VH-VL binders against q9gzu0. Designs and how they scored, part 36

Target 1, 229 residues: q9gzu0
Amino acid sequence: MGDPNSRKKQALNRLRAQLRKKKESLADQFDFKMYIAFVFKEKKKKSALFEVSEVIPVMTNNYEENILKGVRDSSYSLESSLELLQKDVVQLHAPRYQSMRRDVIGCTQEMDFILWPRNDIEKIVCLLFSRWKESDEPFRPVQAKFEFHHGDYEKQFLHVLSRKDKTGIVVNNPNQSVFLFIDRQHLQTPKNKATIFKLCSICLYLPQEQLTHWAVGTIEDHLRPYMPE

## First folded at step 19 (VH-VL; framework fv_lutikizumab)

Design t21
Fold by ESMFold2-Fast, scan of step 19:
Structure t21 (fold): chain C 229 residues (1-229), chain A 124 residues (1-124), chain B 107 residues (1-107)
Amino acid sequence: as target 1 above (229 residues)
Amino acid sequence: EVQLVESGGGVVQPGRSLRLSCSASGFTFSDYHMSWVRQAPGKGLEWVAYISRSGYYIYYPKSVKGRFTISRDNSKNTLFLQMDSLRPEDTGVYFCARTYWDEYGTRGYYFDYWGQGTPVTVSS
Amino acid sequence: DIQMTQSPSSLSASVGDRVTITCRASQSISSYLNWYQQTPGKAPKLLIYAASSLQSGVPSRFSGSGSGTDYTFTISSLQPEDIATYYCQQSYSYPWTFGQGTKLQIT
């Protein structure tokens, strides 16, 4: 009855094709995109400033491996001139930065600001999730004085602004995206690797309203150790 | 070769209905968002409907919201526009347009391929 | 809604001329601005997207620039086949809106 090895190879190839098609169908059904944003601290500066060096779309078919690869392979560094430009932006928008924290689900069309301690930032990677509704307005371009010198990434940013006592994160049009802060240790530990895989899958397949509420809860739980009592 | 072919246009009286179709070929239809754009005689372009590649996200301008319904059948590579309660100001050529959006979202949306259009005349 | 105003509404120019068309948005659209060409009796064709990116297959004589509310479309050396109406379109927010068009004629 034929060659067992040839039949086994054919069966395996059909199974792989079915799995691929299923993953593609689910991604298309929700019109949802996931991005990785890397936040880096310039260790040699008097003031720590951070920037999104690159935003990488994460494919649903292999998001766990893509997250780990992105964390491992990132190498961009913040320029001294960018620190000066960021200080200008902060000063121009001082009233917006009086609060070092804002709830993502409560955000308007304004920039949001989340407090982040300097000493821990290098251990954190951001997972950015596009909102479920494509009708959401595109990210506003960065202010003219706030540049990353990346062509396709200049208009999508997540900045960590330096202050004398605290560091905050500015998100351009936070209502258009959901982001999760994941400690770098969670990506490297085998147990937590599976947890992040689950986290990403849940986010991808939840309705927008439930996703937003869930993500805010996750962000606040992650940030709780850094919040003042 | 990307091709979009519209059909279903014609002459209809105010208050009546008309259904437009757009047949797509030369690309994977289910991978692209789609839109309808119209043009009144001697006038400019007006966007009238958008549908995401999945069919889940649908948007209209106020001028047609509640009267027009965009839909798609990915198994048949076909886009539809159901036009109800037609008014004289709906008269024009209706274009089917493939709507591109890159994964980074930094380039916005744009219409990279268009059909030749189908004429719709609403007159009493 | 975001209103898009083009200037001029029409112009006549000679072959080889540098032609400039402007587009103004009623609010900042963050360079989410596209330019289309429509030859008489034909469907529109995408020329420029994201204010300054040239669509594949489009001649290099076409270019776009601008930011905020003010955008410019340029034809560096006008050719006979460029006789058309040109439209700008914002994709910044719904509803997506077009300018009224600029009709270009060659003398």
Scores: ipSAE 0.000, ipTM 0.431, lowest interface PAE 16.0, mean pLDDT 60

Design t22
Fold by ESMFold2-Fast, scan of step 19:
Structure t22 (fold): chain C 229 residues (1-229), chain A 124 residues (1-124), chain B 107 residues (1-107)
Amino acid sequence: as target 1 above (229 residues)
Amino acid sequence: EVQLVESGGGVVQPGRSLRLSCSASGFTFSDYHMSWVRQAPGKGLEWVAYISRSGYYIYYPKSVKGRFTISRDNSKNTLFLQMDSLRPEDTGVYFCARTYWSETGTRGYYFDYWGQGTPVTVSS
Amino acid sequence: DIQMTQSPSSLSASVGDRVTITCRASQSISSYLNWYQQTPGKAPKLLIYAASSLQSGVPSRFSGSGSGTDYTFTISSLQPEDIATYYCQQSYSYPWTFGQGTKLQIT
């Protein structure tokens, strides 16, 4: 099989060529959007481009601070940041949320990523990943479970992020999609270079209609949580 | 059949280094997290290192943090433990263990398959 | 760190007996508890995960139960091949910790 570092370098060179062609062909079509490609490892992962819009987080000191800690660390330990995020969620509404199953908001899949450079390093980039067992099932309901013996469980805390096209991203609800947030400032992406990093994936599948309902809003509302009407 | 085979153990002086290897076969190595667990002579089990399937997430207990480095080569189905600044209390049998976390509702990590272990003796 | 205390440290029982081993955590671990069997000179083997889930291929005479800080491992009818040391392990938080082990002998 050969050296993993030399294989990654060859894969990165091929993906740089692909990203250059894709970026050039898409430059006139996709304004204010970022494309993220992932680098395959073990030959199992396929290279792909994902469209990611710039996002503004809802002001929540605990979640934002914990995510930024992970990104700032030299290891970019997002798994640690996600564990702190999960801990904060359950602590916000203890004791009813202490019965929540950890596997709902766990790191379940890993991928190598290339972030194509853009001149907007101050914005957080959101990435969405699927669970391994559900990776081929689009738009299905989440498999979240709660233990609650004496009545209805409360809705979990909602963080809604606004992006340029006025759609929000729902995070920290065990019945909703959970997204990873990367502060581009801390990735130190040089001009004209791709940045490779590895991310733990977390994903709860939601119907597309549900995501659209929860996500519809304006940038002016990004500081407030949204609820389905 | 799942198999994990450790190697690289031996007798070393305090302050020296040793590198352990674990060869995996019978499963897709890149789909599983891995750990090292040790056992001192006549004593119980002690977890000493964890590495995620990608090699990106790594955890250690305080007793070995800064001295031990876990790593993996998924192209060769091999797990490593680099042990630096060895101390007499590091003496024991070192096991590599496949570490599982279920995506479908099982709680917590567990070690579902273990190697036979490789002995490490740190003595002056 | 979460301390795991097993009792008893050793036990002698006869073939066919019901054997119970207990494990107490120094704080709640929300059923993130596993049980392992180690035959002398061999690697440990997973028997029970998540407090009560039986690992595939493990005989049904082995079972686990418990919640919070208190957990129990039971062998409903002891067999000669069950002579071993048994360990509990919490996976609730880092560092992961094991109990000190229970050495089981057959009389």
Scores: ipSAE 0.000, ipTM 0.417, lowest interface PAE 18.6, mean pLDDT 59

Design t23
Fold by ESMFold2-Fast, scan of step 19:
Structure t23 (fold): chain C 229 residues (1-229), chain A 124 residues (1-124), chain B 107 residues (1-107)
Amino acid sequence: as target 1 above (229 residues)
Amino acid sequence: EVQLVESGGGVVQPGRSLRLSCSASGFTFSDYHMSWVRQAPGKGLEWVAYISRSGYYIYYPKSVKGRFTISRDNSKNTLFLQMDSLRPEDTGVYFCARTYWTETGTRGYYFDYWGQGTPVTVSS
Amino acid sequence: DIQMTQSPSSLSASVGDRVTITCRASQSISSYLNWYQQTPGKAPKLLIYAASSLQSGVPSRFSGSGSGTDYTFTISSLQPEDIATYYCQQSYSYPWTFGQGTKLQIT
């Protein structure tokens, strides 16, 4: 006896394979990124199945509209995702965010990553960089530890990560994992820095001689307590 | 068989230039980072240059920064070191070394294969 | 820069002896440490990488251990072909630095 769910999964997998092949053919002609999401309803239940080429969308109060808009436009960019983080109210549901993050594909081969500490920072780095998968050298910790004064935080250690065109600062402690990133070409200074600090619950003072612009990427666990009203 | 062969060493006067080459065979050159390491007569090892497999990331110690230029030609499986404004303290045997790194289980870079070295003497 | 200091600078031992060489970093290098063997007039050869990983083709009598700032390299049973200078090297941060070397002699 065939399982109805098994047959449905087989048909869906065949459709996915055909769609992936066409998507990859188009990507060869045009330098763009495409995010594909399948959302379907099983009677009174709603399920979402995700396939990601390189980027996971940012969740908002209109999460479903954003995903479907990205699918319809055949593109989804890191710059657009960062713009949403800087301008819009973000609503996170841990199960949805984790499922989408797990489906990130573009960072699996020859990705840049932090050798220490790893945690899930590699996935966060991939979400922040437009060409992460084409880099052939991992981010390296620099022999510089900075302690930043923030009222309620004790013994914060920062590792400076550098590449030729990018500099990042990582705050790693048991209760927080935040990656501060500087990218002159792809990341813009946020319109309101307070918005970034609100999302990450962190306020840092950075040496200006070392930095021109900054943006922040964070691990889901750090954002879990934040929910818009 | 992995093989690295250096050439271009010689005797030069201070202030002059010299260009070293390293020919690689027995592996896919474009998949590996490369470095130059030198050794002064009777002294230990000193790293002098690094270049990533793509050629995009390049690093030097302060002792040679601004004077030495590392480069590579992946189509010819060749690594280069252009040495300008040479000083007596640059005298030594120069080794090219394949620089290995992996995403899983390995901490840091290491030099898994070395050439036999080419001698450079900077003397008036 | 991270300074690497080896101890001893030279030692003499008999065939079959257990030999230990130590390497100390001026700051923590999180096991980003390699060991090389060099005979006079020849290129160095990688023996151990990432503090404790044995390079393919290297005899099992060679081993490495350590963490933080302190690392050790051991030859469990010295053989005549092991006469050489041994170097540690940190790859934790630029510039990459080597220890001054330990010259091993067999009596």
Scores: ipSAE 0.000, ipTM 0.417, lowest interface PAE 15.3, mean pLDDT 61

Design t24
Fold by ESMFold2-Fast, scan of step 19:
Structure t24 (fold): chain C 229 residues (1-229), chain A 124 residues (1-124), chain B 107 residues (1-107)
Amino acid sequence: as target 1 above (229 residues)
Amino acid sequence: EVQLVESGGGVVQPGRSLRLSCSASGFTFSDYHMSWVRQAPGKGLEWVAYISRSGYYIYYPKSVKGRFTISRDNSKNTLFLQMDSLRPEDTGVYFCARTYWDETGTRAYYFDYWGQGTPVTVSS
Amino acid sequence: DIQMTQSPSSLSASVGDRVTITCRASQSISSYLNWYQQTPGKAPKLLIYAASSLQSGVPSRFSGSGSGTDYTFTISSLQPEDIATYYCQQSYSYPWTFGQGTKLQIT
């Protein structure tokens, strides 16, 4: 049975679905790279840097597609990582904003990605390089640091610390934080070693003014400490 | 029987445009991603465009980004490639390729069926 | 971009020979490597996907192996109809890239 209020609610739900598809498509059209770096404790001295692959369509229902493909590193393969991490994985889940603002960038996309064992990770650093499609601004790197907290192993809050420009701007806002999950019960057993884990991509929501003042220094200078030799 | 038939190729001067078409038959076109792959005379293969089954996700290499536009019409089982600002280095045979994603097995992308190609020559 | 290098660029072999072609990626591609056959004047044909999976309808004499950056394609017993150029292609990350091709002739 439809009444005027039910019809209005259905129209709003259709509009929200269309806006989400547009937002996801626009995010895919931003020229961006995502890097995830691991800083290991103790005997695992060298850090591993992973470049997240470009967005690859995945059919989540009859008409919708979106996922970031797994990461690569010259030192490690996805298959080696799958065997190493099958029992201990770090899952990233980004909260979704409910409203769009012109001065904010953000995306939420799933990726096939796994991390080293929880016990070996001191910090996770995510680096984003993006631009507004219609602006003449160059790509700006954004550095986010994730601190792995013990004490709540099913869900942990990440401290998102942006790289300071010369003015010292730091982004650490509860409304912009992402969540870290350790979810052993939802790990898939790798029968053919193809795919076993999904992670939500990291979404960073930054005021437009901060996008124009990111990263004093070269991109290589920011990545060098995390690159395997 | 899966068939892909390209058309729209020809000889054009630098700076001009061409629109290529690929007519698909023998399968449900709306269930498959599609790509364009080209081959310069006496040279190897070069991927130039991808479009998802829904049309939402589109990817290009830097060599053609901003000049080429891939699109599809699922109601007509047709794939298109609009080529603007053509350069001599765009000369080659352009193949339409069905792009399969092995969701339940390897999760790999591959080109499982190809058209016979349509030649494009960009010369003065 | 990931660069794909094939070796050799060309070779000649006799019917019944075992033929091996190699493909090297400039970075690890996690077995997301496909092999295609192109006979002169024709469109390419998929033979192997995901490094080692044989495409349906393709003769069992064709096989692939490898991981990381190094991959091999093998024809266990060469047949006259195998005269073609063979290409490897990585589907690990965009842009998707092909090797330069290996031209196989039978004498």
Scores: ipSAE 0.000, ipTM 0.415, lowest interface PAE 19.8, mean pLDDT 60

Design t25
Fold by ESMFold2-Fast, scan of step 19:
Structure t25 (fold): chain C 229 residues (1-229), chain A 124 residues (1-124), chain B 107 residues (1-107)
Amino acid sequence: as target 1 above (229 residues)
Amino acid sequence: EVQLVESGGGVVQPGRSLRLSCSASGFTFSDYHMSWVRQAPGKGLEWVAYISRSGYYIYYPKSVKGRFTISRDNSKNTLFLQMDSLRPEDTGVYFCARTYWDETGTRSYYFDYWGQGTPVTVSS
Amino acid sequence: DIQMTQSPSSLSASVGDRVTITCRASQSISSYLNWYQQTPGKAPKLLIYAASSLQSGVPSRFSGSGSGTDYTFTISSLQPEDIATYYCQQSYSYPWTFGQGTKLQIT
């Protein structure tokens, strides 16, 4: 018979392993890097920028359950689900960013993520290195929600919204950096208040315990806006 | 129930300015994106401005970019459209529209509620 | 910009008839298409979103279908109150654009 819960957990672990392998393969193919930046509340502490050496899917059970539900109900295959996630990784969309000019309509704020309950972290900035060619081609942003639950990193939710027909822009040249801009919403929890941010396409979240293993430098050294031609 | 009421339209000469207002009631204004859509006499609909619920993300078509400015005051449940350097082709009825993002379903934008419209005439 | 073309520009039908209106995009819009109804002198009303989703409170006689560049709006059994101009609108990319409209007349 087997246990329903053990089968479900085994299926989720298998999916996580396959997603990790696919993301690693894509990173090699398109030669891009993901960075995660932390902004500290204390002015005496410098912000930190982390390069992810291993591309791992840090997703909650809710997002993975949605994919697994589709597979279970024959709505799509596991391979199709992995292809959708692959498109989200490879085809990163970013709006045009105008550095030092606030008169440009559209995007004037950096993407920030508030982390609770870590007291010394004010926000996380997700940096995606992508080539955005200025063109007359339509831009269709993809959004994701990130939710805090009771101060437990393992209970945080990332809900990625994607399109099956996404054509996007292929990410290459890791020396190019682009800021993503998002809306945010305040969420009330039973004991604490947390902020939910809508994330564009892909934002990588690293567990607290692993932060020091991927330190690359300071945010002042690496947050240089890029305006591709 | 959801209600949107536009005001501020009128007759102006080319090159002048007008400021339109839209008063919202019956829903939490700060939870919704908003847009302006216009309609020239006897013609079809034309989208002219979008503003996110936070007010940080704003989009225009090329026809009005640089001349029109959309803004909002969430404390007063009011949407605005500042129209500068008006041209005869800006003549039409201007509608305020609530812009819904179906995040968990179709992942699409649509105008689910509209105001009655306010007429703007640009003529000498 | 994405151009939206409706066919026909006008049509006449009798109460109880099945009415079909089409909308063609100049490029694929991946089912990001909405349909609106406008009676003379009034604001538009949303009927269908995302090509085929019926807005809450809208009668089931209205339906939408299509994909890619070609979309269809159908009224299965025309009623007197359906006399209006119908517009399609793409929400795929900025600037958002509308079709020119289809004026429905009843005989």
Scores: ipSAE 0.000, ipTM 0.421, lowest interface PAE 18.2, mean pLDDT 60

Design t26
Fold by ESMFold2-Fast, scan of step 19:
Structure t26 (fold): chain C 229 residues (1-229), chain A 124 residues (1-124), chain B 107 residues (1-107)
Amino acid sequence: as target 1 above (229 residues)
Amino acid sequence: EVQLVESGGGVVQPGRSLRLSCSASGFTFSDYHMSWVRQAPGKGLEWVAYISRSGYYIYYPKSVKGRFTISRDNSKNTLFLQMDSLRPEDTGVYFCARSYWDETGTRGYYFDYWGQGTPVTVSS
Amino acid sequence: DIQMTQSPSSLSASVGDRVTITCRASQSISSYLNWYQQTPGKAPKLLIYAASSLQSGVPSRFSGSGSGTDYTFTISSLQPEDIATYYCQQSYSYPWTFGQGTKLQIT
């Protein structure tokens, strides 16, 4: 019994309308690919194999319902819920990887670096992001081989990728390097358009916790065969 | 073995709606992306919808965007295509297809298994 | 959208012949091209993916090649069961598009 809270009901209806509009506009921004790049270095060798694998971030089917439930249960204000929906970029956090894995060596909006040392093989893992359909030049990973010195993987990795793999690595400066892997065929065409070396980014809102956990889990699955017992 | 079976096709008037279903068996449905591809009588193939394995990522060509809705129920191994505001040019056989993607990502998507198709006719 | 043009639209050949059909993209698709076979009254069947990779269980007489905008599909020795319509498809960018098809007949 009782009267319904008309103000709260109106706020929920308004939020549902905003979610429909936001989801429709984000549909085009979900046209992206995420890549994991593995760099393997053997202790006896000063070279590494760079292998790239595409992965797809998984978002929860309950994202919208969880927000609506929070508002309904007074856990969120309408303003807080709308703020979450106004975020248009998801960023990965290095501290999340460090809590589960040691030796996080870099984290940006577009990529993360993880170093995985072991008895006979040392590995570096990078996450790369690319949009699927927005560019005339699609961003595609390529296989590459690099040379590393045992004790300086991050610097050697950045310098070797910039010098040896000319397939689309963009180095803005030593402190803010970005790596973009472009299909070798596209690099062979004359640079007729300024967008060939475009920064890869994620232009969508996702729960950062879920995206980070999914990415870490995927990295762990790929690295599991190489982990010490 | 992998099987995809479409149903729900029929004859419908312009402006009406129709819902297609695709029942999957012989593989872990929740591990695969799915698509719908149609073929008008005597014509070629046209991709009309994609849905990711989780159901979260969905894509359409402009010809059907805003009118068609793809969805899936992983607990029932079923793919759906809700078709609203149907037009005569939507007439054709509708196939569901498994959208395979390999771990390297360098080979792109391809349709490795297809259903038999279900006919849709939009006319008076 | 990326337009896929197949040539020829139809082809007549004899059993044992080498048959080639081509597919041209309106822009570079970086070998993200698949080939499908469709016999009358049946669903399409994947033959080749990524321009040149033969699908498991597909006879070795089928092959694909090409890069950039130009791709070729070949049947080295035509068999009666190969009478079908063949389609190329790009998976490079959305929307995914198919060629108009090449109808193969036996003379």
Scores: ipSAE 0.000, ipTM 0.424, lowest interface PAE 17.0, mean pLDDT 61

Design t27
Fold by ESMFold2-Fast, scan of step 19:
Structure t27 (fold): chain C 229 residues (1-229), chain A 124 residues (1-124), chain B 107 residues (1-107)
Amino acid sequence: as target 1 above (229 residues)
Amino acid sequence: EVQLVESGGGVVQPGRSLRLSCSASGFTFSDYHMSWVRQAPGKGLEWVAYISRSGYYIYYPKSVKGRFTISRDNSKNTLFLQMDSLRPEDTGVYFCARGYWDETGTRGYYFDYWGQGTPVTVSS
Amino acid sequence: DIQMTQSPSSLSASVGDRVTITCRASQSISSYLNWYQQTPGKAPKLLIYAASSLQSGVPSRFSGSGSGTDYTFTISSLQPEDIATYYCQQSYSYPWTFGQGTKLQIT
């Protein structure tokens, strides 16, 4: 009854149709139990194909410790930020192509979707949470930057920010931004076998011209009415 | 000004169910996270359930997980606790408590106002 | 789970005395510690949050301090109305846990 590749294409086409119905919305919430999708508007030309990675939704009790050990062995570095309000920056290097490649999907719409691997997001969240948890003092926001390229699309940046009460993931895009907020408390429950996406909402937000540390604060305030807490 | 009034407590046999209610007044109920905290006779405080202001985030300690269900109706300013499969060790006074994180989110979570409590006795 | 241990479990003091209660966490809780007062037959009342912040309307004779795993609650000049059981509570991680309580009586 079909193959995994054809099922992924069908799922992505359904997601594209759903998100297009809500295009031009100022902000909207999505509950993705098994995946995260980022929406990128093609700037120059439509690509016939692009790479995608799909998130595996299962987490075990030892996942946090194992992921943190794995991240510490990876090619990430800690760099100071040039922004006035941030000095603690984690720079995570993604390959030119997404690290968890699974499939190639046609780009047939003005709004194209890229699935972000949950493992990478969970590694970042766990790293930021671990650093916060190990501190006896108020935690300074950590900005983690991902830089990647994809076919005909322009370079994109993923900014990951953490506060004591919330962890935010922001995609800097000239056309649209996607925000995912993860409450600190969700990472504390050792028996929680749900994915982070079952406990979080994803907001699609119309673009901000600049994403500086000041703009991030403004975005959080603007999105407050759409947040579960 | 702030008032929290619990109801629904009583005496029940083991294995039975009870539904507790907490009526809130004097503040915007939908702006606050809520919890239930219990106290066994002559013993200390034990947190038993949390629900966020939206109702989306819900947490329990292991001792009641799978047996208790917290819920809220923001249109009626009411908090609920459905208690199933009650055990003698669930005996105690159950308090409705309002919770708060300040705007900066740096000072943690605290219970700033409490109801007077409603007694629950589980015995055969 | 984070275990909260209070000392002493009970104490007696005279009006005007300085009273100190300590609370120790089984791991660092980054000053996410609250103190509550419970008089017999009444609901608990928040006195101090975030280890040292005094709740609005609470008398200035109550104070809190500490960091890491060790926290202190102090009543600078005991009054008759302070007869109560005092509880610490950590809000650092789930499940939220309380100390066993310190019963304060006036001689």
Scores: ipSAE 0.000, ipTM 0.419, lowest interface PAE 19.1, mean pLDDT 59

Design t28
Fold by ESMFold2-Fast, scan of step 19:
Structure t28 (fold): chain C 229 residues (1-229), chain A 124 residues (1-124), chain B 107 residues (1-107)
Amino acid sequence: as target 1 above (229 residues)
Amino acid sequence: EVQLVESGGGVVQPGRSLRLSCSASGFTFSDYHMSWVRQAPGKGLEWVAYISRSGYYIYYPKSVKGRFTISRDNSKNTLFLQMDSLRPEDTGVYFCARDYWDETGTRGYYFDYWGQGTPVTVSS
Amino acid sequence: DIQMTQSPSSLSASVGDRVTITCRASQSISSYLNWYQQTPGKAPKLLIYAASSLQSGVPSRFSGSGSGTDYTFTISSLQPEDIATYYCQQSYSYPWTFGQGTKLQIT
């Protein structure tokens, strides 16, 4: 029919068109049903409950190009990556949140969050993992998962990925998924009243006083095939 | 403040060896990837070696592969470049550089701090 | 290997002039492009990373733009301290490669 290059360029142009469409319609497609509540607790300060009031749907050309590079360098098919790129990409950009982070715990930067439907978390983790091979300490799954209820008593899953100096955590529910990279020193045990996660300069706190329970179970090692030998 | 100081340069005959050192201070050395970049007299910049923060990933261009060996000692905040089988074409100023990389890969790699450079002359 | 070509190889301009340097990659580098300034006898200094991001402490008169294979570096109002050689560098794929440099002088 056509040359492989011409067909590949057509597929890439289709991806770019879909990403532009997402920029225009993402706010309408995003389910704002559940926000992550933040509890900040400083040594000499009273705990403060802070809710993320807004999520700004932004897709950048860097996201598009970086994802396409991952497809090109990995063993994933372009069709599978097209399905993945149809998920919502959202920049978390709440000025009140950033001010509270700086005042309470010294977090000064923000990162873009990729919000994905629950069913595709394993696939997005694999796509992100292809870039982690550029790191000395590739992420690996732990043989545990945390199940908890937050706010409306909805069941949540917290998938834990770890490496020597950092832990990556995925928080998901039927409507939302957020992927976090966490500095190990800021990860607290589930038995504490608050679970604290610090992702580079982003700080997310899950108030355990709002959780009904914690459960620890086995996680299928979906990242094992991608770990260096 | 961030400082990188190179040493070990000098004049050497073709076929011989030199070992360059780069002493880092003012930052947590073990958190950063490092590179060596050289510049021949009156010429442009050429990247010659990369080493990841742990030392696990190491890359070279074809021009030096098999002759140069990059290594690091994180306990001493020191980066090394062992240069074997030196050729006149290896003559130049050698810079060590901190090679920044972001977690998402969206910004790529870039050299945010450089040493002052150490001269290497290969001549008979 | 990705080849980086800069244009022009040298230029002379007057204080206050707008100066533009271009950098072309032999293949798409997805905005993984950096710009460095080298004053004679000194080490290079990072000015711009990821095609358009200004390094902290660098004057706002410096800017970068571009995508794919074509990138531009601009000095909006040339100052005497800007006399230097400027280099672009791709970090898209190993081996990392630099342009040949653009030597900027003030008349």
Scores: ipSAE 0.000, ipTM 0.411, lowest interface PAE 18.0, mean pLDDT 59

